# Ledger of designs, part 4: VH-VL binders against RNA-binding protein 26 (RBM26)

Target 1, 75 residues: RNA-binding protein 26 (RBM26), of Homo sapiens (Human) (q5t8p6r532to606)
Amino acid sequence: TKLELRKVPPELNNISKLNEHFSRFGTLVNLQVAYNGDPEGALIQFATYEEAKKAISSTEAVLNNRFIKVYWHRE

## First folded at step 9 (VH-VL; from n2 with light chain S30D)

Design q4
Fold by OpenDDE, fold request of step 12:
Structure q4 (fold): chain C 75 residues (1-75), chain A 122 residues (1-122), chain B 107 residues (1-107)
Amino acid sequence: as target 1 above (75 residues)
Amino acid sequence: QVQLQESGAGLVKPSETLSLTCGVAGGSFSGYYWSWIRQPPGKGLEWIGEIYHSGSTNYNPSLKSRVTISVDTSKSQFSLKLSSVTAADTAVYYCARSPFFDYTDTGWFDYWGQGTLVTVSS
Amino acid sequence: DIQMTQSPSILSASVGDRVTITCRASQSIDSWLAWYQQKPGKAPTLVIYDASSLESGVPSRFSGTESGTEFTLTISSLQPDDFATYYCQQYDRYPLTFGQGTKLEIK
């Protein structure tokens, strides 16, 4: 249910923007910016796996930046 | 096979607006990023900006204040406007396609137009 | 911006030669690097993407490698059709940037 973002420009890496983008895919239960000490990192957690899958499979770039990478978060 | 073709005036006066259109044929317009790239005579390549088929744009900060890229999906076309041109804007202008298969499969330009020379001169 | 520095700027070689062009990024770009070939009066054509993936239709004598921020384009046995200017391009982040080019000319 968790996705990791990488290479998020710092000016875009805020809760408001990320929440706006990812909320369209489902219910966010957790959102962390500057995840793991990376100012360009973020952690997005959805309520369900299906919602997370929908997000990572989206054909729309995150925050209009196609170089923001989205990965499944590994615990 | 997808084909791109630039069109527009090849001569523009200083301070005026450069205007080009790229027509796309032989492939899907949807699902790709469409870019403008220029090359001054005898020099290298400079990315100007891009537009997604849905209309979202990104511009090179060096040109952002003067650049507008638009799209007409009904015609499979996208356009470039560059305002307040100077001699430094003289270049061959290319339109190009960039895949966007997923978040980790994008960024290069797999198809290019033949390019069109735009000369800025009084 | 990420700077891409190619070397050499000019490379003279003969048919049959093994040639290598280098591109160095000013910062890490992972494998987000493409190579293009451009002949005079023509548009660039994609040769390599993702640092080492050969574009469809490109001869197998072309190959790409990466090591840190250094990338290479190699032509194992130069053919007459290969003389051109080559450019690297990063797509790690905006703005997209190109190397200054390497002109591969006949010795």
Scores: ipSAE 0.897, ipTM 0.963, lowest interface PAE 0.5, mean pLDDT 96
Fold by ESMFold2, look of step 19:
Structure q4 (fold): chain C 75 residues (1-75), chain A 122 residues (1-122), chain B 107 residues (1-107)
Amino acid sequence: as target 1 above (75 residues)
Amino acid sequence: QVQLQESGAGLVKPSETLSLTCGVAGGSFSGYYWSWIRQPPGKGLEWIGEIYHSGSTNYNPSLKSRVTISVDTSKSQFSLKLSSVTAADTAVYYCARSPFFDYTDTGWFDYWGQGTLVTVSS
Amino acid sequence: DIQMTQSPSILSASVGDRVTITCRASQSIDSWLAWYQQKPGKAPTLVIYDASSLESGVPSRFSGTESGTEFTLTISSLQPDDFATYYCQQYDRYPLTFGQGTKLEIK
């Protein structure tokens, strides 16, 4: 259910901005910016797998930056 | 097969606005970033900016104050306006397509127009 | 901005030669690097994307490798069609930037 972001410009890596994009796909149960000490990283957790799948399959760039990468979080 | 074709005036006076249109034929217009890239004669390539079919744009900061890129999806066209031109803006101007297949498959240019020379001269 | 620096600026070679062209990024760009070929009077055409992936229709004599911030395009046996100018381009972040080019000339 967790998605990991990389390459988020640090000045745009904040809860309000990321919530604006990702809440469209479902209910967010966890949102961490500067994830794991990476100022360009973030963690996005949805309530369900299907919501996370919709988000990672989206054709919309995160924060109007198509180079922000979205991956399944690997624990 | 997608084909891109630049059109517009080849001669522009200093301080005026350079204006070009790229027509896109074949393939899907949606789902791609559409870019303008220029090359001064005998020199290298400079990315000017891009537009998504939604109208979202990103511009090279070196040109941002002078650049407007727009799209008309009903005509499968996108356009470049570069204001306040000088001789330094003389170049071959290309339009190009960049895929956005997913968040990890994007950024290269897979199709280019043939290019059009724009000369800035009084 | 990420600066892409190519070496050499001009390379003179003969048909059948193995040639290498290098491109150095001013900072880490992972594998987000493409190579283009441009012939005189023509638009660039994509050769390699993701540092080492061959574009469809590109001959297998072309290959790309990376080590850290240095990227190499190799042509294993030059053909007449390969004499052109080659550019690298990074797409790790905005603005998208190109190397200054390497002109591959017939000796």
Scores: ipSAE 0.752, ipTM 0.920, lowest interface PAE 0.9, mean pLDDT 93
Fold by OpenDDE, look of step 19:
Structure q4 (fold): chain C 75 residues (1-75), chain A 122 residues (1-122), chain B 107 residues (1-107)
Amino acid sequence: as target 1 above (75 residues)
Amino acid sequence: QVQLQESGAGLVKPSETLSLTCGVAGGSFSGYYWSWIRQPPGKGLEWIGEIYHSGSTNYNPSLKSRVTISVDTSKSQFSLKLSSVTAADTAVYYCARSPFFDYTDTGWFDYWGQGTLVTVSS
Amino acid sequence: DIQMTQSPSILSASVGDRVTITCRASQSIDSWLAWYQQKPGKAPTLVIYDASSLESGVPSRFSGTESGTEFTLTISSLQPDDFATYYCQQYDRYPLTFGQGTKLEIK
């Protein structure tokens, strides 16, 4: 249910913008910016796996930045 | 096979607005980023900006204040407007396609138009 | 912006030669690097993407490698059709940037 973002420009890496983008795919239960000490990192947790899958399978770029990478978070 | 074709005036006066259109044929317009790239005579390549089929744009900061890129999905076209032109804007202007299938397959330009020369001169 | 520095700017070689063009990024760009070939009066054509993936239809004599921020385009045995100007391009982040180009000419 967790997605990890990388290469998020710092000016875009905030809760408001990330919430606006990812809330379209489902219910966010957790959102962390600057994840793991990376100012360009973020962690997004959805309520369900299906919602997370929908997000990572989206054909639209995160925050209109096609170079932001989205990965399944490894616990 | 997908084909891109630039069109527009090849001569523009200083301070006026350069206007070009790129027509896309032979392939899907959706699911791709569409870019404008220019090349001054005898020089290298400069990325101007891009637009996704949905209308989202990104511009090169060096040109952002003067650039507007728009899209008409019904016509499979996208356009470039560059305002306040000077002689420095004289170049061959290319439109190009970038695939965007997932977060790992994007960023390069797999198809290009043949380019159109735009000369800025009084 | 990420600067892409190519070397050499001009490369003279003969048919059959093995040649290498280098591109160095000003910062890490992982493997997000493409190479293009451009002939006079023509648009660039994609040769390599993702640093080492050969575009469909491109001869196998073309190859790409990466090491840190250094990338190379190699032509194992030059053919007459290969003389052109080559450009590298990063797509790690905006704005997209190109190397200044390498003109590969006949010796």
Scores: ipSAE 0.850, ipTM 0.954, lowest interface PAE 0.6, mean pLDDT 96
Fold by OpenDDE, look of step 15:
Structure q4 (fold): chain C 75 residues (1-75), chain A 122 residues (1-122), chain B 107 residues (1-107)
Amino acid sequence: as target 1 above (75 residues)
Amino acid sequence: QVQLQESGAGLVKPSETLSLTCGVAGGSFSGYYWSWIRQPPGKGLEWIGEIYHSGSTNYNPSLKSRVTISVDTSKSQFSLKLSSVTAADTAVYYCARSPFFDYTDTGWFDYWGQGTLVTVSS
Amino acid sequence: DIQMTQSPSILSASVGDRVTITCRASQSIDSWLAWYQQKPGKAPTLVIYDASSLESGVPSRFSGTESGTEFTLTISSLQPDDFATYYCQQYDRYPLTFGQGTKLEIK
């Protein structure tokens, strides 16, 4: 249910913008910016796997930045 | 096979607005980023900006204040407007396609128009 | 912005030669690097993407490698059709930037 973002420009790496983008796919239960000490990193957690899958399968770039990388989070 | 074709006036006066259109044929317009790239005579390539089929744009900061890129999905076309031109804007202007399949396969230009020369002169 | 520096600017070689063009990024761009070929009066054509992936239809004599921020385009045996100007381009982040180009000419 967790997605990890990388290469998020600092000006876009904030809770407001990320919430606005990812809330379209489902209910966010957790959102962390600067995840794992990376100022360009973020962690997005959805309520369900299906919601997370919808997000990572989207054909639209995150925050209109096609170079923002989205990965399944590995614990 | 997808084909891109630039069109527009090849001569523009200083301080006026350069206006070009790129027509896309032979392939899907949706699911791709569409870019404008220019090349001054005898020089290298400069990325101007891009537009997604949905209308979202990104511009090169060096030109952002003067650039507007728009899209008409019904015609499979996208356009470039560059205001307040000077001699420095004289270049061959290319339109190009960038695949965007997922978050990992994107960024290069797989198809290009033939390019159109735009000369800025009084 | 990420600067892409190509070397050499001009490369003279003969048919059959093995040649290598280098592109260095000012910062890490992972493997997000493409190579293009451009002939006079023509638009660039994609040769390599993702540093080492050969574009469909491009001869196998073309190859790309990466090491840190250094990238190379190699032509194992030059053919007459290969003489052109080559450009690298990064797509790690905005703005997209190109190298200044390498003109590969006949010796």
Scores: ipSAE 0.841, ipTM 0.952, lowest interface PAE 0.6, mean pLDDT 96
Fold by OpenDDE, look of step 11:
Structure q4 (fold): chain C 75 residues (1-75), chain A 122 residues (1-122), chain B 107 residues (1-107)
Amino acid sequence: as target 1 above (75 residues)
Amino acid sequence: QVQLQESGAGLVKPSETLSLTCGVAGGSFSGYYWSWIRQPPGKGLEWIGEIYHSGSTNYNPSLKSRVTISVDTSKSQFSLKLSSVTAADTAVYYCARSPFFDYTDTGWFDYWGQGTLVTVSS
Amino acid sequence: DIQMTQSPSILSASVGDRVTITCRASQSIDSWLAWYQQKPGKAPTLVIYDASSLESGVPSRFSGTESGTEFTLTISSLQPDDFATYYCQQYDRYPLTFGQGTKLEIK
């Protein structure tokens, strides 16, 4: 249910913007910016696997930035 | 095969607005980023900006204040407007396509228009 | 912005030669690097993407490698059709940036 973002520009790497983008895919239960000490990293947690899958499968660029990478988070 | 073609006035006066259109044929307009790239005579390439088929844009900060890129999906066209031009804006202007299939398969330009020379002169 | 520095700016070579063009990024760009070939009066054409992936239709004599922030385009045996200007381009992040180009000319 967790997605990890990389290469998020710092000006876009905030809770408000990430919420706005990812809330369209489902319910966010957790959101961390600057994840793992990376100012361009973020952790997005959805309520369900299906919601997370929908997000990572989207053909829309995250925050209109096609170079923001989205990965499944590994515990 | 995808075909891109630039069109617009090749001569623009200083302080006026450069206006170009790129027509796309032979392929889907959706699912790709569409860019404008320019090349001054005898010089290298400069990315101007891009637009997604949905209308989302990104511009080179060096030109952002003067650049507007728009899209007309009904015509499979996208356009470039560059305001307040100077001699420094004289260049061959190319439109180009970038694949965007997933988060790891995008960024290069696989198809280009033939380019159109725009000369800024009084 | 990420600066891409190509070397050499001009390369003179003969048909049959093995030639290598280098591009260095000012910061890490992972493998997000493309190479283009441009002939006079023509638009650039994609040669390599993702640092080492050969674009469809491009001869196998072209290859790309990466090492850290250094990238190379190699032509194993130069053919007459290969004389052109080559550009690298990063797509790690906005703005997209190109190297200044390398003109490969006949010796």
Scores: ipSAE 0.860, ipTM 0.956, lowest interface PAE 0.6, mean pLDDT 96
Fold by ESMFold2, look of step 10:
Structure q4 (fold): chain C 75 residues (1-75), chain A 122 residues (1-122), chain B 107 residues (1-107)
Amino acid sequence: as target 1 above (75 residues)
Amino acid sequence: QVQLQESGAGLVKPSETLSLTCGVAGGSFSGYYWSWIRQPPGKGLEWIGEIYHSGSTNYNPSLKSRVTISVDTSKSQFSLKLSSVTAADTAVYYCARSPFFDYTDTGWFDYWGQGTLVTVSS
Amino acid sequence: DIQMTQSPSILSASVGDRVTITCRASQSIDSWLAWYQQKPGKAPTLVIYDASSLESGVPSRFSGTESGTEFTLTISSLQPDDFATYYCQQYDRYPLTFGQGTKLEIK
């Protein structure tokens, strides 16, 4: 249900930009920028696993930057 | 087996526009990033920019004001235009493919065209 | 921009030698690095991706390793086909950048 982003350029690492991209895949219930003290990190939580799976399986680069990494979040 | 082929004029006058086309044969055109990379004679490689089949582009900031990369998916082709050329733009120009398998599996160039020399001279 | 610095610029060696080519990144790039081989008059060809993964069809005498921001390409027993120029390339972030090259010549 949670996805972790890494390598987000700090100038694009804001709630509005990330919400624009990720809301296409489902309902966002949590969105944290600069996650865990990393200015290039973010946490994205969808309402359902299927929405999160659709997002991580996408063939669309996040914010037109294919080097932004998307991982399943683990504690 | 994917094959890339550059084409275009080999001689361009200073201040004019360099124009190249890359034809892609075999394999899928969609789902990959398509790049232009150049190499001045006897020197190293410089990434110019890339395009996705959607038309989305990323350019090297050093060239961005002069570069346009375009795609025609119906012809499996993409193109480079570099405006206001000088002798410093003389190079072998390559087109190259970069896979985008997933968000953690992308960025290298697995197929290259043979390259075409473009000389900028009066 | 991430600068990639290769060493040495020119390396002379004999068939059968073990050779090592080094590439240093100006900042951390994790494992997002590839190695290419280029012969005169031809396009580069991929040898290694993800710092240490061997491209399909590349001989097993080629290997790649990393330590911090330093990356190495090793050829364990040099063959005649291996004399070429080698380039590293980072893909951690835009713009994509290449090292200046290492020319591997017959001694």
Scores: ipSAE 0.750, ipTM 0.924, lowest interface PAE 0.9, mean pLDDT 93

